# Designs tried in a protein design chat: VH-VL binders against Pre-rRNA-processing protein TSR1 homolog (Tsr1). Part 30

Target 1, 166 residues: Pre-rRNA-processing protein TSR1 homolog (Tsr1), of Drosophila melanogaster (Fruit fly) (q9vp47r84to249)
Amino acid sequence: APFLVCLLPMHEQIDPMSALEILKSCDSELVVENSPSGIVYINLPRFKQRFAFVTPPVGRGNELIALDYLKVCDTTLLLTTAAFGDDEIFDRWGQRIFNMMSAQGIPTPVVALMDLESINPKRRPAAKQAAQKVISKLLPEEKIMQLDTASEALNVMRRIGGQKKR
Key: E = the ipSAE of ESMFold2; O = the ipSAE of OpenDDE; V2 = 0.75 times the mean of E and O plus 0.25 times the DockQ between their complexes.

## First folded at step 13 (VH-VL; framework fv_nisevokitug)

Design a101 (from a94 with heavy chain S99T G100P N106S; at its last look DockQ between E and O 0.59; V2 from the best seeds 0.00; counts 0 for: pae O 3.0 > 2)
Fold by ESMFold2, look of step 13:
Order: structure tokens, then C-alpha cells, then sequence
Structure a101 (fold): chain C 166 residues (1-166), chain A 122 residues (1-122), chain B 108 residues (1-108)
């Protein structure tokens, strides 16, 4: 069976398909297949890993549906962005869904930071540190992972594949 | 064992709609895909669309978009297919069938309902 | 659209082998599934993923898939094998579950 992964935006403005396109670029031997229901299967033959990515609806009113996705998945990739400033790592939606998933005992997720390469190079180290500071308050043992390049995508995929299956 | 049990035969007039139910008994309902496949008399099998109940998002074959609505009710373990603006060429046996998409990338229909005959005539 | 072509009928004597073909361009790159449908009944999955047999399907029913042809083989045919047989794939390019045209197997 594939490792089932939820791509969960922690900000309503994040398009999870953007993250998925970066993840699809992580290896030249990668094989992609789309299911009838829109699940994206990614097979990494070189690393003997198979993944299934699902993307819940986000935003006000979608909290219960998103939780149902989280409950069936082996793990979750939390998607954050540097594009909207340090106070927008989680927006209001992200704060709500994180509180609900914590209350439900969902396994510790992997956290990605996107769009760091879209901000002023001089500010990137400070922006990354600020994002990590936000994440450390909520997930003390988790280090935020950049997700802007193919090589960073491979690191994220291998981190996900190292998680325990549910 | 999981079984899919469908509602009974229907006789309809052109221009009306029909709603067929598909109840799962035993096993897991919410994490499997339920598809609808029809078969006109003497013809082959034609996929119409499906749903994964826990994801609550239906998807449709292009031919049926705008005419078919697929839903699921987790509390009763029942999927529904509603076909509107019926025509005589919609006379067929309508099957529900299951795909274990979350755990299986083959996309085979491993369990079928018994079928529901819908007859459209004046 | 992607079409799976099957012969309309195959006649076979009891104890002999029936071969049912499912033809399409590059079908060998797909996972092909096969269904048996007896008169008045729902289809039953008899082969999945080209060659895998679901529980309860006898080993005399087998499948293969390469190039432009998938084949369902029924060895030592019995009267109970008389049915319509359909191949099927998921085609993501057209976003459609494609069923073959169907083959009626008659046991003489």
C-alpha cells in the first residue's frame, strides 16, 4: 500500500498544488499516477517508496472535512509560506485546524516552508528563523523544512517516508 | 464480507429524474470509492462517476456532468446517484461498485451491487 | 477516446482453452482488470492487475498483458464459464474508466 499523506495548507492563500508540483520534481525516475478521485500517487522506484497525496478543502466551514482527511492519512505535510510575513505562518484557518488536529491526537506532522526564495535575500535568514520560532512553540521537536527546490523536495519526501505508518 | 445492496427497479417518464441508492453492509464504507456504472440492454459497461465518502467530493465522467449527482451518507453507509432529464436511451441497469483507492492503486471494481433496472418510457 | 477492443464472441469445447483478447495502443502500460458477467447477474472481478486472481477464482483462469494486447485465458473450460467477459483500465489521460467491448464465451 502507498504511504498516505495529507497536504494541509496552514494559510488559505497557499495552493497545495504548488507544493505538489515541487514534490513531483524531486527525482528524475519518479512516476506519477492520478486516481479517479484525484489522489496523486508518486512512486520513487530508486528509493523503493510509494506515496499517495490527498488535499482537503480549506477555509472556514471545512474543518470537519479536513479532520476526516487527517484521520485516514499516515501523516500530514503542513504547508506554510514566507510570502505573507512572520505573523502569517498560520493564518486564522491554520490556527483553527491545528488546534483541532492537536485535540484529536493526529500524529506529529512534517512542516514545510514555501516561498522563502520569493522574499528579499537579505531577509531570508531572519524570515526562516521567525517561521521556525512559530513552529517551535507549537511543535517543539520539529524543524521546519524548506520546500522551494527539487533537492529540498527530495529531503521532504524522504522525511515523510521515514514516518511510521498508521 | 462487504456487500453492496441497491434500491429496487424504477419506471420513469422522459424528463423526470431517478435516484438510486447503494447501501454497504459489513466492512468499511467511508474510505472506499463507490462508482456508478450502467449497462443498457445488450450493451457494455459505462462508467458514470464516483465518490469517496470520507472526502465527500464526487467526480463525474465528462458525458454525465450536469445530469448526474453522486452523494454519500456515512451515517447510513449509503451512496446515491441521481440522474436528471431522463431520456429513453437512459434505460439501463445501474450498478454501484467499489474500488479500494486509498489502499490499492490498481483501480479495480472488486465488489458490485446487484444492479437497479431503470426503464424510461412514455 | 481510449478504446478497448474485444472479439464479440469466442466458442470453445469443454475441456479446451479459451483466450479472450483486449486490444488497445500500448495497453501493456496499463493495469488491466477482467470481469465475468453471467446472464442476469452483476459483473464479478476474476483478474486484477493483469494477472492477479482474487480469492475464490480458480487457477485455471489467468491473465497476461504486454504490448498492445491483454489476454484472459480460461483453461479446461467448463459449462459454468459461459458468460460475457469485459476488460477494464483506468485511463488518466481521458479521466475515464474504460471497459472493453465485451466477449461472449459460448461452451459448445
Amino acid sequence: as target 1 above (166 residues)
Amino acid sequence: QVQLVQSGAEVKKPGSSVKVSCKASGGTFRSYAISWVRQAPGQGLEWMGGIIPIFKTAYYAQKFQGRVTITADESTSTAYMELSSLRSEDTAVYYCARTPELTDTSFAFDIWGQGTLVTVSS
Amino acid sequence: SYELTQPPSVSVAPGQTARITCGANNIGSYRVHWYQQKAGQAPVLVVSDDSDRPSGIPERISGSNSGNTATLTISRVEAGDEADYYCQVWDQSSWYYVFGTGTKVTVL
Scores: ipSAE 0.533, ipTM 0.824, lowest interface PAE 2.1, mean pLDDT 90
Fold by OpenDDE, look of step 13:
Structure a101 (fold): chain C 166 residues (1-166), chain A 122 residues (1-122), chain B 108 residues (1-108)
Amino acid sequence: as target 1 above (166 residues)
Amino acid sequence: QVQLVQSGAEVKKPGSSVKVSCKASGGTFRSYAISWVRQAPGQGLEWMGGIIPIFKTAYYAQKFQGRVTITADESTSTAYMELSSLRSEDTAVYYCARTPELTDTSFAFDIWGQGTLVTVSS
Amino acid sequence: SYELTQPPSVSVAPGQTARITCGANNIGSYRVHWYQQKAGQAPVLVVSDDSDRPSGIPERISGSNSGNTATLTISRVEAGDEADYYCQVWDQSSWYYVFGTGTKVTVL
């Protein structure tokens, strides 16, 4: 059975499909299967593993739906971005959904930081540190993973694939 | 013991619509896909479409696209199939069936409803 | 469209072996499932994923799949095995479930 992964933006302006495109580039032998149901299946022969990605709707009013997605997923890939500044790692939606999912339990969270390559190189270390600081307060045991390149995507896939399924 | 229980037989006029229900009991509902398969008298099995309740997303066979609507109510663990613009050739036994689609391990129908006869006659 | 072809009927004497074929181009690359349908009843899954046997299905029933032919084998046939049998695959290209034409097994 594949790893069922919920792509969960922690900012309404984050396009989860952008993250998925980066993940799809992690290996040249990767096979993608799209379904009308919205589930995207990825076969990664390198790891001898399969993944299934789902993307719940985001924004005000979609919190309960997102929580339902999480109930069946093995992993929650929290998507964050460096594009909106150090003080806006989570927006209002992100804060709200995080509080709600924390109450019911978060399935094996993995935190990704996107768009670090889009900011000034001189600011990247500080931006990454700021993001990590926010995440450390919310998820003390989690280290943020960059998600801008194919190599980084492979590391994210490796981490997910190394997790125990629930 | 997981089972699918369908609504009773229907008799309909041509041009009308029919809505058949399929209630799941004895197990999980949200993590499976519910499909509808029909069988005309003396004929084979024909897949119509399906739904993953938790995602509330349905998909249909091209033949029935635009004429069939599949929905699910998670609160009652019930799936529905509505077929509109009924014709005499729509006379068949309609089955709901379960597949573990989320796991993508197998696309076999492991549990079936008892079937619902829909008769379309003028 | 992808089509699965079955013989319309198979006759077998009690205690003998019935073989039901399901033919299609490169069907060996698909996962083939088999269903038994007795008169007036809903179909029952008897073989999944080419050769897996669901719980409660007798060991007399087995499946294989290679090349252009999948086969359901029923050994030591009993009167209770009289039924219609359907093969089935998932066609990812067209995204729909395909059933075979069905085979009526008659126990002589």
Scores: ipSAE 0.085, ipTM 0.708, lowest interface PAE 3.0, mean pLDDT 92
ESMFold2 (binder alone), look of step 13: mean pLDDT 90; pTM 0.936

Design a94 (from a93 with light chain K30Y; at its last look DockQ between E and O 0.72; V2 from the best seeds 0.72)
Fold by ESMFold2, look of step 13:
Structure a94 (fold): chain C 166 residues (1-166), chain A 122 residues (1-122), chain B 108 residues (1-108)
Amino acid sequence: as target 1 above (166 residues)
Amino acid sequence: QVQLVQSGAEVKKPGSSVKVSCKASGGTFRSYAISWVRQAPGQGLEWMGGIIPIFKTAYYAQKFQGRVTITADESTSTAYMELSSLRSEDTAVYYCARSGELTDTNFAFDIWGQGTLVTVSS
Amino acid sequence: SYELTQPPSVSVAPGQTARITCGANNIGSYRVHWYQQKAGQAPVLVVSDDSDRPSGIPERISGSNSGNTATLTISRVEAGDEADYYCQVWDQSSWYYVFGTGTKVTVL
């Protein structure tokens, strides 16, 4: 039975396929299957785990459709980016969908921060800290997980796989 | 058990369109994939496309892109397939069929409608 | 285009075993499903995922898949097994549900 995961951009300019490509790189024995509707199944035989990833449409007007995706999934991977500055961890879309998601009682998600590797190395700790500060106000017990490398992707996959199925 | 009930047989002229309905009862509709599969007389099965109603996005076999429109209405638990620019070669029985894309990776069609005969004649 | 080839017909005496093949290059790497279609009726799923039997399908109907051949086996054939049988895969490289050419099973 695959663990069904929603890839939810918290900023309209995040391409969820970029996150998927990083996740697909997490293990050399990983097997990918695509469904007729575009669900991406990732089988990690080394860890005996199977995941299914869905990506909703985002942006203004897509809030109800995105909620429907979230309701069918076991968990959500919230995608954030360091690329657009500390005040753009959630854009207006991200804030709206998070507020609606919270009102529906959707289980606590996993939070990924991408594009930290694109920032001046000396500024990366401060950028990560700023992103964590934003997330801590909304999800006090959740630590942001970096998602730029294959090693980091494996950490994210194992965190997702350690959660309870709905 | 889940049941798929389709609309009745139709006779159509070349160049017209047909819209076939597929109503689900006795189970979950919105999160299962509904596909359309046709069978010309004495021939095999041919997949046309499908939809997962909650995602509202239809997907199509390449052969039918541009001629087929697949939709779903959650309020009535009904999927629709509309085939336009009909030709005599489109004479077939049209089936709707369910698969569990969200729950299974094999994508088998576990429940089928009874079929709708569409006859296209001059 | 990935094509699944089946023999057009198989004749079998009651009580014997019918074997219906579904041939394609490296079909063993696919998940193969089998459908039974009796005259005038919709198809019914009889085997999924190569060898899994849906609830209500008798144990005498079984499937296997290896190399270039998937096989549906019907043991102790009965008159009620007379039908057309189709194999099927999802092929993501062509983004298409591929059905086999079909096999008519005749019970002598």
Scores: ipSAE 0.639, ipTM 0.841, lowest interface PAE 1.3, mean pLDDT 91
Fold by OpenDDE, look of step 13:
Structure a94 (fold): chain C 166 residues (1-166), chain A 122 residues (1-122), chain B 108 residues (1-108)
Amino acid sequence: as target 1 above (166 residues)
Amino acid sequence: QVQLVQSGAEVKKPGSSVKVSCKASGGTFRSYAISWVRQAPGQGLEWMGGIIPIFKTAYYAQKFQGRVTITADESTSTAYMELSSLRSEDTAVYYCARSGELTDTNFAFDIWGQGTLVTVSS
Amino acid sequence: SYELTQPPSVSVAPGQTARITCGANNIGSYRVHWYQQKAGQAPVLVVSDDSDRPSGIPERISGSNSGNTATLTISRVEAGDEADYYCQVWDQSSWYYVFGTGTKVTVL
């Protein structure tokens, strides 16, 4: 069975499909299949593993729906971005959904930082550190993973594939 | 033994709406996709749309977008299909059908309801 | 739109082999499923993913798919095999489940 992964933006302006496109670029032998329901299946021969990606709706009013997605997923890939500054790693939606899913349990969280390559190179180290600081307060055991390149995407896939299924 | 049981035949006037139910029993409901497929008299099969109950978000064939609403009630293991603005051309047997679970890439319809005849006549 | 073309009818004598074709451009790149529908009944899945046979389906029924043609084969045909048969694919491009035009199999 594939790893069922929930792509969960922690900011309403993050497009989860952008993250998925980066993930799809991680290997040239990767095989993608789109289901009628919108589930995206990825076969990664390099790891001899399969993944299934789901994307719940985000924003006010969609919290309970998102929680239902999480109930069936093996992994939660929390998507963050450096594009909106160090003070807005999570927006109001992200904060709310995080609190809610923390209350019922988060399926094997993995945290990704996107758009680091879009900011001033001189600010990238500080931005990454700021994001890690926020995440460390919420998930003390988690190290943030950058998700801008194919190589980084491969590392994210490797981490997910190395996790125990629920 | 998993089965899908649909509601009874309907007779409707043009311009009205119809809501057909599909109750699942004997197995898991929330993690499987339920689709609706109709068949006009003497014609072939036509897919309308579907839903995965746990996700609550339905998906539709473009032809029926805006006129069909597919929902699911997990507490009763029942899926619904509502078709509005009925026309004579909507006269058909409507089937619910189950396809793969979340972890499956099999998109075939392996279990079918018995069908519901909807007749639209003035 | 993607269309699956089937012969309208196939006639076969008992004990013989019936072959039902499903034609479309590059259909071999799709996963084809087949359904049997007897008069007044709901369709029944008889072949999935080109050649897989669901539980309860007799070994007399098989499927193949390559190039521009998928084929459902029913060997040692019995009276009970008389039915309409439909091929089907999921087309990601049009976001649509496409059914074939259907084939009526008559057992002589």
Scores: ipSAE 0.795, ipTM 0.915, lowest interface PAE 0.8, mean pLDDT 95
ESMFold2 (binder alone), look of step 13: mean pLDDT 90; pTM 0.934

Design a95 (from a94 with heavy chain G100P; at its last fold request DockQ between E and O 0.89; V2 from the best seeds 0.80)
Fold by OpenDDE, fold request of step 14:
Structure a95 (fold): chain C 166 residues (1-166), chain A 122 residues (1-122), chain B 108 residues (1-108)
Amino acid sequence: as target 1 above (166 residues)
Amino acid sequence: QVQLVQSGAEVKKPGSSVKVSCKASGGTFRSYAISWVRQAPGQGLEWMGGIIPIFKTAYYAQKFQGRVTITADESTSTAYMELSSLRSEDTAVYYCARSPELTDTNFAFDIWGQGTLVTVSS
Amino acid sequence: SYELTQPPSVSVAPGQTARITCGANNIGSYRVHWYQQKAGQAPVLVVSDDSDRPSGIPERISGSNSGNTATLTISRVEAGDEADYYCQVWDQSSWYYVFGTGTKVTVL
């Protein structure tokens, strides 16, 4: 069975499909299939593993739906971005859904930071640290993973693939 | 063993609506995709749409978009297909079928209901 | 529109081998599934993913897929194999489950 991964934005303005495109670039030999329901399957021969990505709706009113998605997922890939500033790592949606899923139980979390390469290079270290600081308060054992390049995408895939399935 | 049991035969007038149910037993319901496939008398199989109950969002064949509504009730492990504005050409046996989209990469229908005959006649 | 073409009928004597073809452009790039439908019954999955056999399906039934043709093979045909057979694929381009036109297998 594939690793079922929930792409969960911690900010409403994050497009999870952008993250998925980056993940798809991690290896030239990967095979992508789309299911009728819109699940994106990635076969990564390099790891001899398969992944299935789902994207719940986000925003006010969709919290319970998102929680249902998590009930069947092996991994929660929390998507964050550096593009909106250090004070916008989590917006109101992100904070709400995080609190709710924490209460319910979070499928093995992985945290990704997007758009770091889009900001001023001089600010990147500080931005990454700021994001990590936020995450460390919420998930003390988690280190944020950058997700801008193919190489970084491969690392994220490796991290997910190394986790135990539920 | 896993079974899909559908509601009984229906006789409908043109312009009316029909709602067929499909109840799953003997296994997991919410994590499988449930599709509806119909077969007119003496004809082949035609896919109409589907739903993954846990995700709650249905998807439809373009031909039936706007006329078919697929829903699921996790509490009763039952999927529904409602077809409106019925026509004589909608006379067919309607099947529900499941596919293991979340656990397998094949999108085959491994379990089928027994079928529901819907007859549309004036 | 992506279409799967099957011969309308195949006749076979008991003990012989029946081959049902499913033709489409580059069907070999798809995952083809096959269903058996006996008279008055619901379809039954007999081959999945080109050549995988579900539990309970006899070894006499096999599948292959390459190029522009997928084939369902039924060896040592018996009376109980008389049925309609349908090939099926998921077409991402049209976002549609496509079924073949169906083949009626008659055991002589």
Scores: ipSAE 0.886, ipTM 0.941, lowest interface PAE 0.6, mean pLDDT 95
Fold by ESMFold2, fold request of step 14:
Structure a95 (fold): chain C 166 residues (1-166), chain A 122 residues (1-122), chain B 108 residues (1-108)
Amino acid sequence: as target 1 above (166 residues)
Amino acid sequence: QVQLVQSGAEVKKPGSSVKVSCKASGGTFRSYAISWVRQAPGQGLEWMGGIIPIFKTAYYAQKFQGRVTITADESTSTAYMELSSLRSEDTAVYYCARSPELTDTNFAFDIWGQGTLVTVSS
Amino acid sequence: SYELTQPPSVSVAPGQTARITCGANNIGSYRVHWYQQKAGQAPVLVVSDDSDRPSGIPERISGSNSGNTATLTISRVEAGDEADYYCQVWDQSSWYYVFGTGTKVTVL
């Protein structure tokens, strides 16, 4: 059975398809299949693992639907971005959905930070540290994972595949 | 035993709408994809669209965009298909069928409803 | 878009083997499913994922898929095998469930 993963943008400007394209780049041998409903299946032979990615609608009014996605998935990949500054790691949507997710007792997610390469190189370590500080207040035991390159994508896929299956 | 039981046959006038129900029993409803497939008399099978009930989002074959609305009611384990602006060419048996989109990549329709005959007469 | 072509009919004597083809360019790269539909009834899945049989389907019904042809094989044909048979794929390039044109199997 595939490992079912929810791709959850924590900022409305994040395009989850961009994250998927990066994840698909993690290995030259991977096989991708799209389901009729838009589920993206990735077979990653290196790990002898199959993943299924689902992407909920985001933004005001979609909170309950997004929670339903979270409830059926084995885990969640929270998508954050460095592109809009340290105070925009979660936007208002991200804050709302995270509060609701926490109230429902959803299992600890994996957290990705995208677009760090768009930051002045000298500021990247500080930007990453600031993002981690935001995440540590909400998920004290979770370390953010950068998701900009194929090698980083492989690390994210390894982390996801190491999570407990429901 | 998983079953899909559909509503009864209907006779409709051109230009009207029809809503067919598909009730699941004896198994999981909300996490399977429910599709609608029709078959005109003496013809083959034609996919119309589907829904995964827990996601509440429907998806449609291009031919039916704008004419078909697919919904689900999790509390009654029932999916619905509504086809509007009926024409005589819409006379067909309408089937609901399920597939394991959340757990499998074969996407086969493993359970079918008994079918609902919709006759559009002018 | 992507079309699955089947012979309109196949006639076979009892006890013999019926072979129903489903032809399309590169169909071997797809997962092919097969359905049996008896007169007045809903389709029944008889083969999934090229060659897998659902529970309750006899071993004498089998499937294969390579190149440009998928084949449903019914060995030791019985009168109860008389039905229409459809192949089917999910085609993500056209985003459509494609059913074959159908084959009526007649048992002589």
Scores: ipSAE 0.651, ipTM 0.863, lowest interface PAE 1.5, mean pLDDT 91
ESMFold2, look of step 13: ipSAE 0.640; ipTM 0.852
ESMFold2 (binder alone), look of step 13: mean pLDDT 90; pTM 0.935
OpenDDE, look of step 13: ipSAE 0.811; ipTM 0.918
ESMFold2, fold request of step 14: ipSAE 0.609, 0.641; ipTM 0.847, 0.855
ESMFold2 (binder alone), fold request of step 14: mean pLDDT 89, 89, 89; pTM 0.930, 0.930, 0.930
OpenDDE, fold request of step 14: ipSAE 0.881, 0.877; ipTM 0.939, 0.940

Design a96 (from a94 with heavy chain N106S; at its last fold request DockQ between E and O 0.82; V2 from the best seeds 0.78)
Fold by OpenDDE, fold request of step 14:
Order: structure tokens, then sequence, then C-alpha cells
Structure a96 (fold): chain C 166 residues (1-166), chain A 122 residues (1-122), chain B 108 residues (1-108)
């Protein structure tokens, strides 16, 4: 069975499909298949592993739906971005859904930081640090992973593939 | 054994709506996709749409967009298909069928309901 | 529109082998599933993912898929094998489950 991964934006303006496109670029030999319901399957031969990505709806009113998605997932890939500033790592949606899923249990969290390469290079270290600071408060043992390049995507896939399935 | 049991035959007038139910028993419901497939008399199989109950969002064949509504009730393990603006061409046996998108990553329909005949006539 | 083409009918004598083809461009790149439908009954999955047999399906039923043709093979045909058979794929391009035109297998 594949690793079932929930792509969960911590900000409503994050497009999870953007993250997925980056993940798809991690290896030229990976095979992608889309299911009728919109599940995205990725076979990564170099790891001899399969992944399935789901994306719940986000925003006010979709919290319970998102929680249901998490119930079937092995991993929660929390998507964050550097594009909206250091004070917008989590928006109101992100904070709400995080609190809710924390209360019920989070399926093996992995935190990704997107769009770091889109900001001024001089600001990148501070931006990354700011994001890590927010994550450290919520998930003390979790190190944020960059997700801008193919190489970084491969690292994220490796991290997920190294986790235990539920 | 897992079974899908559908509601009984329907006779409808043109322009009306029909709602067919499909109840799952003997196994899990929420993680399997339920699709609706119809078959006109003497014709082949035609996919209409589907739903994964836990995800709650249905997906449809383009041909039926705006005219078909697929829903699921997890509490009763029942899926529904409502077809509106019925016409004579909608006369067919309607099947619900299960696939394991989240289970075995296969899109094959491994379990079928017994079918529901819907007759549309003036 | 992606279409799966099957012969309208196949006749076979008892004990012989029936082969039902399903043709489409590059169908070998798809996962093909096969269904058996006896008169007045719902379809039954007999082959999944090109060549996998579901539980309860006899070994004399097998599937293959390559190039532009998928094939369902029924060896040692019995009277009970008389039915309509449909191939099926999921087409991502059209976002549609495509069924073949169906083949009526008659046991002579």
Amino acid sequence: as target 1 above (166 residues)
Amino acid sequence: QVQLVQSGAEVKKPGSSVKVSCKASGGTFRSYAISWVRQAPGQGLEWMGGIIPIFKTAYYAQKFQGRVTITADESTSTAYMELSSLRSEDTAVYYCARSGELTDTSFAFDIWGQGTLVTVSS
Amino acid sequence: SYELTQPPSVSVAPGQTARITCGANNIGSYRVHWYQQKAGQAPVLVVSDDSDRPSGIPERISGSNSGNTATLTISRVEAGDEADYYCQVWDQSSWYYVFGTGTKVTVL
C-alpha cells in the first residue's frame, strides 16, 4: 500500500497543487496517476515506494472535512510559505485546523516551507528562521523542510517514506 | 460478505426526478469509492459519477453534470444517486459499484449492487 | 473521446478457448479490467489490473494487455461462461471511466 499523504495548507492562500508539482519534479523517472476522486498517486522507483496525495478543502467551514481526510492518512504534510511574510506562516485557518487536529492526533507530521526562493536572498535565512520558530512552538521536535527545488522535494519524499504507516 | 443493496424499481414521467439508494453491508463504507453506472436496455455500461464518502465530494461524468447528484450518508452506509429532468433515454438499469481507490489503489469495480430499473415513460 | 472496441460476439464450443479482445490506442499503458455479465444480472469483476484474478474467479480465466490490445482468455469454456463481457479503463485525459462496447460470448 502507498503512503497516504494529506497536503494541508496552513494558510488559505497556499495552493497545494503547487506543492504537488514540486514533489512531482523530484525524480524524472517517477510515475504519476490520478484517480477519479482526485487522489494523486506517485510511484518513486528509486525508493521502491508509492505515495498517494490527497488535498482536503480549506477555509472556514471545511475544518471537519479536513479532519476526516486526516483519519485515513499516514502522513500530514503541513504546507507553509515564505511568500506572505514572517507574520503569516499560519493564518486563522491554519491555526484553527492545527488546533483541531492536535486535539485528535496528527498523522506523522512533516512541515514544508515553500516559496523561500521567491523572496530576496538576503531575507531567506531570517524567513526560514521565522517559520521554524513558529513550527517549533507547535511541534517542538519537528524541523521544517524547504520545498522549492527538485532536490528538496526528494528529501521530503524520503522523509515521508521513512515514516511508519498507520 | 460485502454487499451493495439498491432500492427498488422506479417508474417516472418525463421531466421528473428519481433518487436511487445503495446500502453497503458486511464491510467498510467510508473509504471505498461508490460509483453509479447505468445500462440502457440491450446497451452497454455507462459511468455517471462517484463519491468517496469520507471525502464527501462527488465527481461526475461531463455528460451528466448539472443533472445528477451523488451523495453518501456514512451513518447509514448508504450512497444516493438523484437524476433530474428525466427523459425516455434515461430508461435503464442503474448500478452502484465499489472501487478501492484508498485501499488497493485499483479503479476496478469489485462489488456491484443488484441494479435498479428506472423506466421513464409518458 | 477514448473508446474501447470489442467484437460484438464470440462463439465457442465447450472445452475450447474463448478470446475476447479490447482494442484502443496504447491501451497497454492503461490498467484494464474485465467484467462478466450474465443475462439479467449485475456485472462481475473477473480480471483486474490487466491480469489479476479476484477471489472466487477460476484460474481458467486470465487477462493480458499490451500495445493496442487487451485480451480476456477463457480456457476450457463451460456453458456457464455464456455472458456479455466488458473491458474497462480509467481515462485521465477525459476524466471518465470507459467501458468497452461489450462482447456476447455464446457457448455452442
Scores: ipSAE 0.902, ipTM 0.946, lowest interface PAE 0.5, mean pLDDT 96
Fold by ESMFold2, fold request of step 14:
Structure a96 (fold): chain C 166 residues (1-166), chain A 122 residues (1-122), chain B 108 residues (1-108)
Amino acid sequence: as target 1 above (166 residues)
Amino acid sequence: QVQLVQSGAEVKKPGSSVKVSCKASGGTFRSYAISWVRQAPGQGLEWMGGIIPIFKTAYYAQKFQGRVTITADESTSTAYMELSSLRSEDTAVYYCARSGELTDTSFAFDIWGQGTLVTVSS
Amino acid sequence: SYELTQPPSVSVAPGQTARITCGANNIGSYRVHWYQQKAGQAPVLVVSDDSDRPSGIPERISGSNSGNTATLTISRVEAGDEADYYCQVWDQSSWYYVFGTGTKVTVL
């Protein structure tokens, strides 16, 4: 069975398909298949691992639906973005859904930071550090993982694949 | 064993709608995909769309987009298909069928309901 | 649109072997499933993923898939094998479950 992963935007302006396209670039030999319901299967033959990615609807009114996705998945990849500044790592939606998933006892997620490459190169270390500070307050043991390049995508995929399957 | 039991046969007039139910018993409902497949008399099988109940979002074959509505009720373990603006060519046996999309990588239909005959007649 | 073509009928004597083909361009790259539908009944999955038999399906029913042809093979045919048989794939390019045209197996 594939490792079932929920791609959860923590900002309603994040398009999870953008994250999927980066993840699909992580290895030249990967195989992608779309299911009838829109689940994205990614097979990484080099690591003998299959992943299935589901993408819930986000934003106001979708909280209960998103929680149902989280409950069936083996893990969650939280998607954050540097594109809207340090105070927008979680927007209002992101804060609300995080509080709800924490109250439900859902296992600690993996956290990705996207769009750091849209920042002035000389400012990127400070922007990443600011994002990490926000995440450390909510998830003290989690190091934020950059997700802009193929090699960073491979790191994320291997981190997910190393977790315990439900 | 898991079973899918459908509502009874219906006779409908052109221009009306029909809603067919599909009740699951003897197993897990919410995390399996439920599809609807129809078969006109003496004809082959035609996929209409489906739903994974826990996700609450249906998906449709392009031919049926805008005319079919698929829903699921987890509290009763029942999926529904409603087809509107009925025409004589909609006369068919309508099946619900299950696939293990979340549980394995097979998109095969491993369990089928008994079928519901819908006759559209003037 | 991707189409799966089957012969309309196959006639076979009891105890012999029936072979039902399902033809399409590069069907060997798909996972092919096979369904048996007896008169007045719902379809039953008899082969999944080209060659896998679901629980309860006898060993005399088997499948293969290579190149442009998938084949369902029924050895030692019995009267109870008389049915319509459909192949099927999921085709993501058309976002559609494609069923074959169907083959009526007649046991002589």
Scores: ipSAE 0.625, ipTM 0.852, lowest interface PAE 1.5, mean pLDDT 91
ESMFold2, look of step 13: ipSAE 0.622; ipTM 0.830
ESMFold2 (binder alone), look of step 13: mean pLDDT 90; pTM 0.938
OpenDDE, look of step 13: ipSAE 0.791; ipTM 0.915
ESMFold2, fold request of step 14: ipSAE 0.615, 0.623; ipTM 0.846, 0.849
ESMFold2 (binder alone), fold request of step 14: mean pLDDT 90, 90, 90; pTM 0.939, 0.935, 0.936
OpenDDE, fold request of step 14: ipSAE 0.900, 0.814; ipTM 0.945, 0.923

